# VHH binders against q9y6x5, part 109

Target 1, 379 residues: q9y6x5
Amino acid sequence: LPPKLLLVSFDGFRADYLKNYEFPHLQNFIKEGVLVEHVKNVFITKTFPNHYSIVTGLYEESHGIVANSMYDAVTKKHFSDSNDKDPFWWNEAVPIWVTNQLQENRSSAAAMWPGTDVPIHDTISSYFMNYNSSVSFEERLNNITMWLNNSNPPVTFATLYWEEPDASGHKYGPEDKENMSRVLKKIDDLIGDLVQRLKMLGLWENLNVIITSDHGMTQCSQDRLINLDSCIDHSYYTLIDLSPVAAILPKINRTEVYNKLKNCSPHMNVYLKEDIPNRFYYQHNDRIQPIILVADEGWTIVLNESSQKLGDHGYDNSLPSMHPFLAAHGPAFHKGYKHSTINIVDIYPMMCHILGLKPHPNNGTFGHTKCLLVDQWCI

## First folded at step 3 (VHH)

Design r8 (framework vhh_7uia_1)
Fold by ESMFold2-Fast, scan of step 3:
Structure r8 (fold): chain B 379 residues (1-379), chain A 127 residues (1-127)
Amino acid sequence: as target 1 above (379 residues)
Amino acid sequence: QLQLVETGGGLVKPGGSLRLSCVVSGFTFSSYAMAWVRQAPGKELEWVSSISGSGGSTYYEDSVKGRFTISTDNAKNTLYLQMSSLKPEDTAVYYCVRGEYKFLTGDYSWPEGFDPWGQGTQVTVSS
């Protein structure tokens, strides 16, 4: 004591991949642990927003990472995957590794999880790797396990992020069985490597391990394009984010821009900010633009271009194709238990409970994850 | 047989200018979005600028806005990056890449889109 937790994310791991492909190593992990078949993520169903929701328990409007590309009209700052290191973008919430370091005399370790190489509220993960997509899974795993065994104060919370199967899901599309079967077999082998490494180092029996993801993936097609240039001229707006959720900053009257967009495509919903459905919890933040366009599943918003990704995500979070899964193993978890669905924001209060931390106010409901835990009643 | 050949790099003083060129073969240039990415010593690949296949839309990373200009010559199958007011922090190997739509919006979940195809061209800004 205190308990230790390793949180692993395989980006873009759609829940129903588990039923369409074989995962012998993951199935062995689940057999002696728990499986949540679907995790309902937050809207927008994108990488940075959902990874931050996992570790804060907050909807995007509350934690401030509202997209992978953002604009803050008050400060005139732009956020993108090439300039995500400014603490300004991350400071609207307190992620669990910061809480872990501040509430107890404990360390946190991170291999590439979004936000862990940024000081947040003047606190950075005790051990971390600067983000670099070229670093192998093996090197990330070696660093995490070294830090779990050789740290003072002890590392009690560790994170590990891997870009697949998201990168291949975008390139090939989730319906490309040849390429996806190859990619997913490699992922399963990495899970096998993870378990064997932990066993060899004597960590397996006393470590809680969560394997999850931020979102799923849906098939896109050149037959399902929405050409925004056919709706509205570039001179009327600034484009903050494009697809499948477009963020529009009007340069003219907002109502005029809205009227040009609202009937442009039957496969796209157009919302004034105040009309965004309450169920999205995507309204109350200055980084959410005055007009938001939401494409229907499998439709891509483009700017008069011919090529597009074969797979994508970011769509409505009620869609099963956007849902990841969660599997877990360790002393805190039941063995051989299957659960149908939790919300992605529920992961944070569960992790706080496992680590003995007081959660910051959050949008998760601890009751939703109680049945996974040995020290709780399923009420 | 896809080939991307980057040239035009060199040593310049702060405030100087360079024009990078990328000659492509093996695909129809106007059908693809193209980008410049760079890698500074000991750092990851950084997206710098993108241009749509039609040439009608250009996008820039904030640190280079107003200093760099991306353009294409479809008849010559060549992508250009005109760099002015160069700073020491612009020191990097510059690569051209063929992108997908999400490349224009900076989708970080597409790391393969940032992998360089050629050897790049070295830009060094010193003093």
Scores: ipSAE 0.000, ipTM 0.185, lowest interface PAE 13.0, mean pLDDT 86

Design r9 (framework vhh_7uia_1)
Fold by ESMFold2-Fast, scan of step 3:
Structure r9 (fold): chain B 379 residues (1-379), chain A 127 residues (1-127)
Amino acid sequence: as target 1 above (379 residues)
Amino acid sequence: QLQLVETGGGLVKPGGSLRLSCVVSGFTFSSYAMAWVRQAPGKELEWVSSISGSGGSTYYEDSVKGRFTISTDNAKNTLYLQMSSLKPEDTAVYYCVRDEYKFLTGDYSWPKGFDPWGQGTQVTVSS
């Protein structure tokens, strides 16, 4: 009948964790499915931007979620990562659950994927949970599986978001083997629970499941701080976002602010908006500020204080430490196939193909994912 | 109230250029995607180009890619369409519309049930 897809994200799951730790449940999942070893995400390598890129196939300058904290110069609106539900921020793109509901008259279900509790183009996920970080993985899974099994019109696209290992990656740093081992073992157990639940409910054999993430994590240190207050007085600018990509809105002449910042630290690059490297695809949006600062990997921008973060992300998307992975299982996917790399924007057109949806114009390339799929020629 | 006023059309020879403008009022301009659509005499409406609210995403009908450029000036509440290398087939009345989920939420239904909101501006490419 209609194909079904469950998209699962474990926030901040760096690709090389798969090589450095044991994942018996995930390895069993991959053995009968596919693995993409590295996914090159979009810049800036942050949670909200990359989660929205996965479901739209667009660069951040195109979908409009350009950071976890944003300011729109035209409308004078402010966005924070504390659950801003104003559709204005999300309406520059059409996420896959909206397309799923409108093109095929099917239902979508969501357990806390960013944007799913917001009416986008007057369309909200048919079933959703308001974001609440205290809700357990099991409760999210219970709701998703209930909706997959008991909906009319049928749920054909479902999403499930989990905050780990990102929270622990920030708290302990990715090089803390003891704490990261504990967290990653718990995640592997949750993957085992997911598979078992789907088998118990008779969903496993006919459901396509993608397990992926939005970004990786790199080790930070109190020895690698950039004190912005030593560069420029705060009265000269408004700070829209701090670290590792600082978004600067000048209160005085832009050139004067730029000159105070440009040689302040050898461990950050300072860009006027029009000079941001083209390879970032991070320029053409009013929510991108007139000056951005990009810290080198593992460096933290601070305001005359220490940072408590031992791990962070947001850095250059060419860095392997910023890359997640993608694993998938189901009738659409080959069994036992390993692929080296795809772009995170490629996930969207692949998912549209699996669901039989016509993708909106996007930055992904279907050819990059065709080797994963049983109904495609892999050459 | 919602108003869209299109200007900039005219008569031009093949290979020529025109810049269309659409001044909008009655809504927060940068909060909505905007589109240009056209209708040739005696033919159906067809979509030409769309732009997201802040100008970060631009989309084009295949036949106009590389020839037309859509842009906005949010401070002036104005949408533009820069047209170059014009062809006789581009002859039409051009309308500016706010995206009400007819262009970006799927193209299976486009152009069904589309109603232009402004008077339009005539573009004629002849000789």
Scores: ipSAE 0.000, ipTM 0.157, lowest interface PAE 16.9, mean pLDDT 86

Design s1 (framework vhh_5j56_2)
Fold by ESMFold2-Fast, scan of step 3:
Structure s1 (fold): chain B 379 residues (1-379), chain A 131 residues (1-131)
Amino acid sequence: as target 1 above (379 residues)
Amino acid sequence: QVQLVESGGGLVQPGGSLRLSCVASGFTFDTSDYYAIGWFRQAPGKEREGLSSISGSYGGSTSYSDSVKGRFTISRDNAKNTVYLQMNSLKPEDTAVYYCAADYWRYDSGYTLEPSEYDYWGQGTQVTVSS
């Protein structure tokens, strides 16, 4: 039987939640599988960029989804979660479901993973659900398991995306133990439902399952706001993305806009594109704007306003609060193994190895994940 | 052209309830959309204040001002392109003109209750809590 892989994302699942809350179902999953305690995601630490990095193994400057809000100066196109279906935005990389379908005459299935309802290089996921946040986890799981059992050519790669704990992390903040405990218990129960469903359908013993996330969450406050309107008038620039990384397209001379922004707040860094730190791997793409502003952890950039959000992400990817985890179980994985850290771009070549696919050129290093796998020598 | 139309205002006794509706045209409340819809009020001689907002992303994350938290509930019906404000335990101090507002240009970050950040406004509906 061909190898099968289900990739599950719980959006905004901060790695240290595992240490501060109880997850009996996830802990049972980990006990008989592997845990990577921290996954170092890509900058900026946002949903669309990191979900695409997981499935391409590329930094954002290379795969082209450089933010949740983007502008292309040549075509005058705008990208947002309400305008994300144009293949133009996704065509700078080849995601794993496309590779899976083209190399081995196999099928892919998707329950709402970003990009899976878009034809990329003229190839769309064989089975997919159009994005709709109102669709329950149970319905997404039912469709994925149906496709895993009832497809020809066989579904060998499947994805499942869930919006929590990100939505609640924004609303309550990660330090609200009462509300976050309730939310995280519900997620643990969903993980229990996932495992039970796979066992009931006879899929569990032969399916590789990865549970991961795209980023973490940090506490924000009304006391930690950066008012951009105090720095510069709206007439001088077009705002492409706001917080915590502002993407600034100057309407006047770039140096003049930079001079108005620099030193405006001690709680943000202002970068000309060529001065963006090399460690971010966030420079070599036309969708990255001429000036970016990067807020310090827990600080929110606003436009002459108060912000009601108590949690956010998008900050420096060196921050542990921005890191998700990765847990995995299945025939490809060791049992009871813990690993400290991998890069989020390392997930793609590992998944290609499990599925027997030749990876496209990527920024991941297979050696970083080989200790997780039963068929590899760990050094 | 973006338009917002409020309805459901009127006279109600203290302790009563009222449901306001805001119908949007010129854009849709697709659950994947980056937008915020907020409810605001303005009493005579006072500045316009934010009460509650609902975002388009992630199933409609909500926020509330402390003055209405626990008494007012915001909700949406995307099929009807409508946002509601359910107002319970109304007090004479809740007497004001109530406005629906939309911020169509929003990024992947929270939501605001600052009136100055909303680009599109309805004409308002009067709520009077008396006797």
Scores: ipSAE 0.000, ipTM 0.204, lowest interface PAE 13.4, mean pLDDT 88

Design s10 (framework vhh_5j56_2)
Fold by ESMFold2-Fast, scan of step 3:
Structure s10 (fold): chain B 379 residues (1-379), chain A 129 residues (1-129)
Amino acid sequence: as target 1 above (379 residues)
Amino acid sequence: QVQLVESGGGLVQPGGSLRLSCVASGFTFDTSDYYAIGWFRQAPGKEREGLSSISGSYGGSTSYSDSVKGRFTISRDNAKNTVYLQMNSLKPEDTAVYYCAAKPYYRWDTSYEGLYDYWGQGTQVTVSS
């Protein structure tokens, strides 16, 4: 039977939540599978960029989804709607569901994963749901499991995306033990529902399941604000993205804008595009603006207004608070194995191996995930 | 301070129409590229539901939930610092308290309540005979 893979994302699931809260259903999943304790995501540590990195194995500068709000300097296009169906934004890479459909004449299925409701290189996921945050986890799960069992050509790659715990992480902050405990218990119950549904449908024993996330969450405060209006007048630039990474498009001389910003706050680093640290892999794309501002962990960039956000992400990808985890179960994976760290770009070549697909050139290293897989030597 | 004030709610018969208004103070819509304004509703005993949003980005991009798409239209008047929700073909199941909300940053999801930092007090809409 052809290998099958279900990739599940819980948005904003910080890795150390696993140490500070109880997850009985996730623990049972891991007992018969594998756990990667930390996944080092790509910079900028935001939802759209990291979800696209998971399915392409590429840094943001290479796949072109460089932020949740974007401007392309060459074409003068603006990414201004989360439901923007313009393939232009997504066409700098080939996500795994496209490769799955084109190389092996198989089907893909998607419940809300970013990019799956867009035709990319003239190919859209065989089965998909248009993005709508009001659709329940249960309805997403029902559609995915229906498609896994009732499709021709067979669905071999499926994705499932859920907005929590990111939404609650922003609202309450990750250090609100009472509220986060409630939210995370609900997520663990959803994982229990997922496993039970797969067992009832006879899918569990032959399906590879990956549970992961795109980023973590850090505590913010009204005492940690950077007021950009105190640094520079709005007439001098166009703001493409604000916080915690601000993307600045100068309306005047770039050096003059840089000089007005560079000493504005001790809690913000200001970079000309060519001076962005190489370790970020965030430089070589027309959608990366001429000046980038990077706030220190827990600091929020604002425009003469208060932010009520108690948690945020987007910060330096070296920060443990920005890291998600990865858990997996299925015939491709060892049982009861724990691994310390992989890079988020390593997930793509691992998934291609499991599905028997030839990966497109990517920034991941298959060797980093070998110890997770039963058909590989851990060397 | 940021404040949002809703108005335009009331009682209407099935098939009727209402226009809700949301007036912002403490910020202006010429800086709206830094804000998205969304409409949400909550019926008694139900979870809060996202309905529609208008982003402050270039061109004023709009989105709608499946339950209201084709019936509701969101629009913005920057000169009046106001966002509107035009509600047509109203059904009894549309009965709820309607809220406008603002988030300070563009985000890919504009319908999920947890992403919005500033909320109005709400306006009651009742669809009944």
Scores: ipSAE 0.000, ipTM 0.250, lowest interface PAE 14.3, mean pLDDT 87

Design s11 (framework vhh_8h5u_2)
Fold by ESMFold2-Fast, scan of step 3:
Structure s11 (fold): chain B 379 residues (1-379), chain A 125 residues (1-125)
Amino acid sequence: as target 1 above (379 residues)
Amino acid sequence: EVQVVESGGGLVQPGGSLRLSCAASGFTVSEYSNYMGWYRQAPGNQHERVAIITSGGSTNYPDSVKGRFTISRDNAKNTGYLQMNSLKSEDTAVYYCAAYLGRYDTGYELSYDYWGQGTQVTVSS
């Protein structure tokens, strides 16, 4: 019987929400499985980049999805829509569902994970849903479970994406205890529904399930704005991405643009591309712009306007507020084991091991996740 | 209340031109706070992206329309435009304007995209 894996993402689920709110269903899941308390994501700590890093095991400079808005200087193409289905943007890496389909005549299924509705290296997920935010969690779950039970070749890798708590985190901010409590309770109920559905369909005992997220969330404020228009006139550059990491394409001399920006705010670091800190692994790609601005945690870069968002992410990946968690249950995983931290790129080689796939070269380290697995020694 | 409304569609002969307009209401279309795009759908086909203009002023076109179509925006009028030149019979479709208000992170989070109801363009001799 080939091993099966369901990978679930709740977008923007900050790791310390687990300590500040009650999750009875998630705690029952963890009691008979494993918990990684912090997952150190990749820079920049944005949705598209980190979702693609989970399924490729690569830093953003290597897989090519370097932001949610990006520009490729070599081909002069712009990724300006998160629904952009041009394979060009996704072809710098091979995601796990493609490898799953090509190595052992297995099928993949996807409910809206970023990239799964795009043919990557001429291979699209065997079963998929086109992105549509109006489709309920229940409908996504119904499709995934149907495909897991009723497909030939068998579905061995399935993904399920849900937009919360990210949308509410942006709207209310993570410090709004009343609204975030309501949202997070709803998510815990969805986890309960997920487990119940898998049990009712006879999938629960033999299916590996990973519940994770792409990033966290930090509190923003109208009192923490960086007005870029006070630094430099907009005629001197093209803005490729704004906040909290601004991607600047100069229309004049790069050094002149840099000099206007470098001391504009004490709450923003300004980097020439070659000076971006090595620890970010965010330098070696044509889609990374000549000048990058990195706001301090909780600061928003604006263009002579107020910001309506009370929460945001994209900040330095060393910040605990940017970290998600990982919980897992199934025959591959220990029961009742807690681990402190892994890197988000480590998830890919772990998933390849569980599925019996040969991983493509990647930035993950299998040794970091082996203590989670029953067939591995933790020494 | 946020709404986008397309206008300017109609019947033209091959080689002709049309200018589509996308009027925004309930919000301000700004060079720095959103992007605008045009998409089309012919019967039996999926939606195809025709043109995008970003908050930074960058534009993108598929090869099928590159050099023939031009997207622009006028923030003072809260409008986006698609200038279509050298029209071909295969350009016949319903054209949709979309606006993303860029206030939150994108990807697959709960929708901030605003779509119009579409305007018909027919290219026939």
Scores: ipSAE 0.006, ipTM 0.232, lowest interface PAE 9.6, mean pLDDT 86

Design s12 (framework vhh_8h5u_2)
Fold by ESMFold2-Fast, scan of step 3:
Structure s12 (fold): chain B 379 residues (1-379), chain A 125 residues (1-125)
Amino acid sequence: as target 1 above (379 residues)
Amino acid sequence: EVQVVESGGGLVQPGGSLRLSCAASGFTFSSIDYYMGWYRQAPGNQHERVAIISSGGSTNYPDSVKGRFTISRDNAKNTGYLQMNSLKSEDTAVYYCATDYYRDSGWYELTYDYWGQGTQVTVSS
C-alpha cells in the first residue's frame, strides 16, 4: 500500500498555548509521535498566505498569495475573501495535492483547506468541500475518513481545516484565560474525536497525521491604535490591505505619499517596496504594493475609528507570538521526539518525502525536518 | 568523478569483531555536505541499511545492530568506518559503502548516487 498522510490545521493556534493550557488528547498524540515547539511562518503572518506556504513550500512572494486582500498591478484584478476562487491568484505555485494527483496517479481529499476548492493548473482536489464556515468539524472529519477508506485511485493525501482558535483569538484576545481555556479545551476534544474515529475505522496505525497551524495571535488594545487618516488624506492613495500590514497604492507621486507616512507613528515602519527587509522574503511579486506599512506587535492600523479586535496576527514573523506548532504521529515519524523549531516552508518537502513525491522547487530545507522521520538521521 | 572503495571484510567466528573502511575519492568530506552509509545484502535479499553518518557526525542505526556496530568518519582522511562487534551468523552479507551529495532542499527522498562494489563478511565457526 502507498503511504497516506492527513494534514490538519487549527487556524491561529499559537505555539505557547501548549505550555499555558492542558491538552490531554494532544499530549497523548505527541507521546507516541513528534512535537515541533515553534514553526517560523512566512511574512505576512496571515491565514491564506501561510496555508498556501505549508502546501507549496514557498515564500509568499513566490507563490503569489501575498495577503488575504490583494491587488495585481499587471492585470488590475482584486482579491478578497469573497472572490478567492479565481484560479489566477493560486496559479503561481503547484500545491502538494496537485503533484500527488499528477505524479503517482493517486487521489487527494480536502475539507476546507484554502485553495482546495479551486482548480489550480487545471487540477482540483479529487474530493473536496466548497468552503463553508457553518460546516461542523464532525462533518468535515466524516467526509475525510470516508474518502480515505472508499476511493479509487486511493486517497493518499488529505487535508482538514478548522477556523478555531483564530476566530475566538480575535474576539477575546489570547490573554483572556477564561474564554481561551474553553475554546482550547473544545479543540483538544476535537483532536480526541479525530484519533478515536481513525482508530475505529482501522486507519490509525497506518496513517501519517500532521496537526499544525498557520500562525499565532497577539493581544491588541484600544490604547494601541495608529490612525492612518491623521497621516494622509485618503484621496492620495488606494488602500489594498489595512492591518497590521497596510498595502498602499499611491494615486499621486509615490515619494510624496511616502513622505506623508514615514514619520506618522513611532509604532509602524513605512517601506518603499524596494526597501522591505530581505528577511521577510516579501518583495518580488506584482501583488506587493509600492508602499507597505508594518505595525509593531499589538498595534492596529485604523481609519479614524476604534478597532473591535482584541487579538490579531499578520505581524513580523520573527515574533514568537506569531508562531504555530507542529505535532505528528504515524509510521513515518519517531515516537516521543521533541524538536525546537522549523520553518513553515520546510513542511512541504517533508510531506513530499513521506508520500514519495518529487517536490517542485521550493524554499524549504529537508534537512530541518530529518530528525522527525524514522528513515532519516539528524544533521 | 566520485567513488568509494570498501575494505576490511573477511571470515570471522561468532562473537568476533571486524572493522570495515570506506575510502572516498572525487569529493572532500569537509568541504561538501556528503552523507555516508553502510548497507548489507545477503544472497536473495534486498539491501538493508545498517548505519548512516552525516558530514557533521550524526549517526543512525537499526535495532538489529544498535550497540554492536559503530559508524564513524575521518573527514581529513576522506574515510568512513564501520566497527562491528559481537558478530552473529545473521550478519553474514556483502557490505556496501554508499555516499551522496546532500541537497539542502527540494528532494523527496535521500538517494545514494555512489555505491562501492562491496566487501564480503562471513561469520562462521
Scores: ipSAE 0.000, ipTM 0.111, lowest interface PAE 21.1, mean pLDDT 86

Design s13 (framework vhh_8h5u_2)
Fold by ESMFold2-Fast, scan of step 3:
Structure s13 (fold): chain B 379 residues (1-379), chain A 125 residues (1-125)
Amino acid sequence: as target 1 above (379 residues)
Amino acid sequence: EVQVVESGGGLVQPGGSLRLSCAASGSIFSSKYTYMGWYRQAPGNQHERVAIIYSGGSTNYPDSVKGRFTISRDNAKNTGYLQMNSLKSEDTAVYYCAAERYWSGDYELPYYDYWGQGTQVTVSS
């Protein structure tokens, strides 16, 4: 039989949650599998960008999903996180489900992973669900396990996305131990349900399963606001994205807009596009705006109003609070191995190796994940 | 005290076989998230890993020994093994057993390394 892989994402699962809460089902999964304690995600540390980096192995400037809200200066198109299905936004890269379907005449299946309900390079996931946040984890799992049993052509790559703990992280903040404990226990129970379902269906022993996330979460406060209206008048610019990374499209001379912003707050860095730090790999794309504002951890950029978010993400990817983890189990993975850190772009070439696919050019380094794999020499 | 002791080394002809044993006085091989490796050192060279086995039984080998060497463990006996087949003169070295303990993120326990004194393997006519 061809190798099979199920990729599961729990949105906004900060790596440090593993130290501060009990996860009996996840710990049982890890005991007979592998754990990567920190995954260094890409900048900006947002949902759509990082989910697309996981499945392409590319920095945001290379795959083109540079934010959850975007503007393309060449085509004059606007993208929002309201489930924009225009293939234009996704066509700058080839995600793994497309490669899986084209190289090996295999099928892919998807339950809500960003991009899977969009035809990319004229190829859509063989089986998919249109995004709907109201659909239960149980229904997503039922569809994925049913599709994994399809044999002509076989489903060899499947994805499953769940919105928690991100939604609750925003609502309560990661420091709300009472509410976060409840939310994280529920997620651990869902992991238990996942494993039990796969065992019951006879899939567990021959299926590779990766459980990961796109980013972490940091605590925000009404005491840590940056009021952009106090810095610059609305007539000088168009706002493409607001917080914690603001994307500014000037309506007047760029230097004049920059000069009004550069000293407005000690808790915000202001960059002309060409001055964005090289370490962010966030410069070489027409969807990156001429001026980018980057708030310090825990600070929220607002327009003359309060923010109701008690937690947020999107901040500098060097911050441990922005890092997720990766756990994996299956015939491709060692049993009982713990690894400290990988880059989120390293997941793609590792998955291509497991599936026997030739990866498209990417920013990942296969050597970083060798210690996780039974068929690779690790040192 | 926990100790690791290698045995089974010796002189063999090219193409021969040899089985090394690694005995531990403590429960290091039965501990959750432990793993065991075999390393070798020829004169003038750094130590190199030749086999590893993880707590759940999965294994890894470099290309130079893949298909010829097999690592295994018996947790009930606190013993690990390295079965070496089709031995070559290039396999001549002192072989060391090492065991490491690494926990899941919950306990923040340090990495523990336990090394034996080594056992000489000589492949020569």
Scores: ipSAE 0.000, ipTM 0.188, lowest interface PAE 18.0, mean pLDDT 86

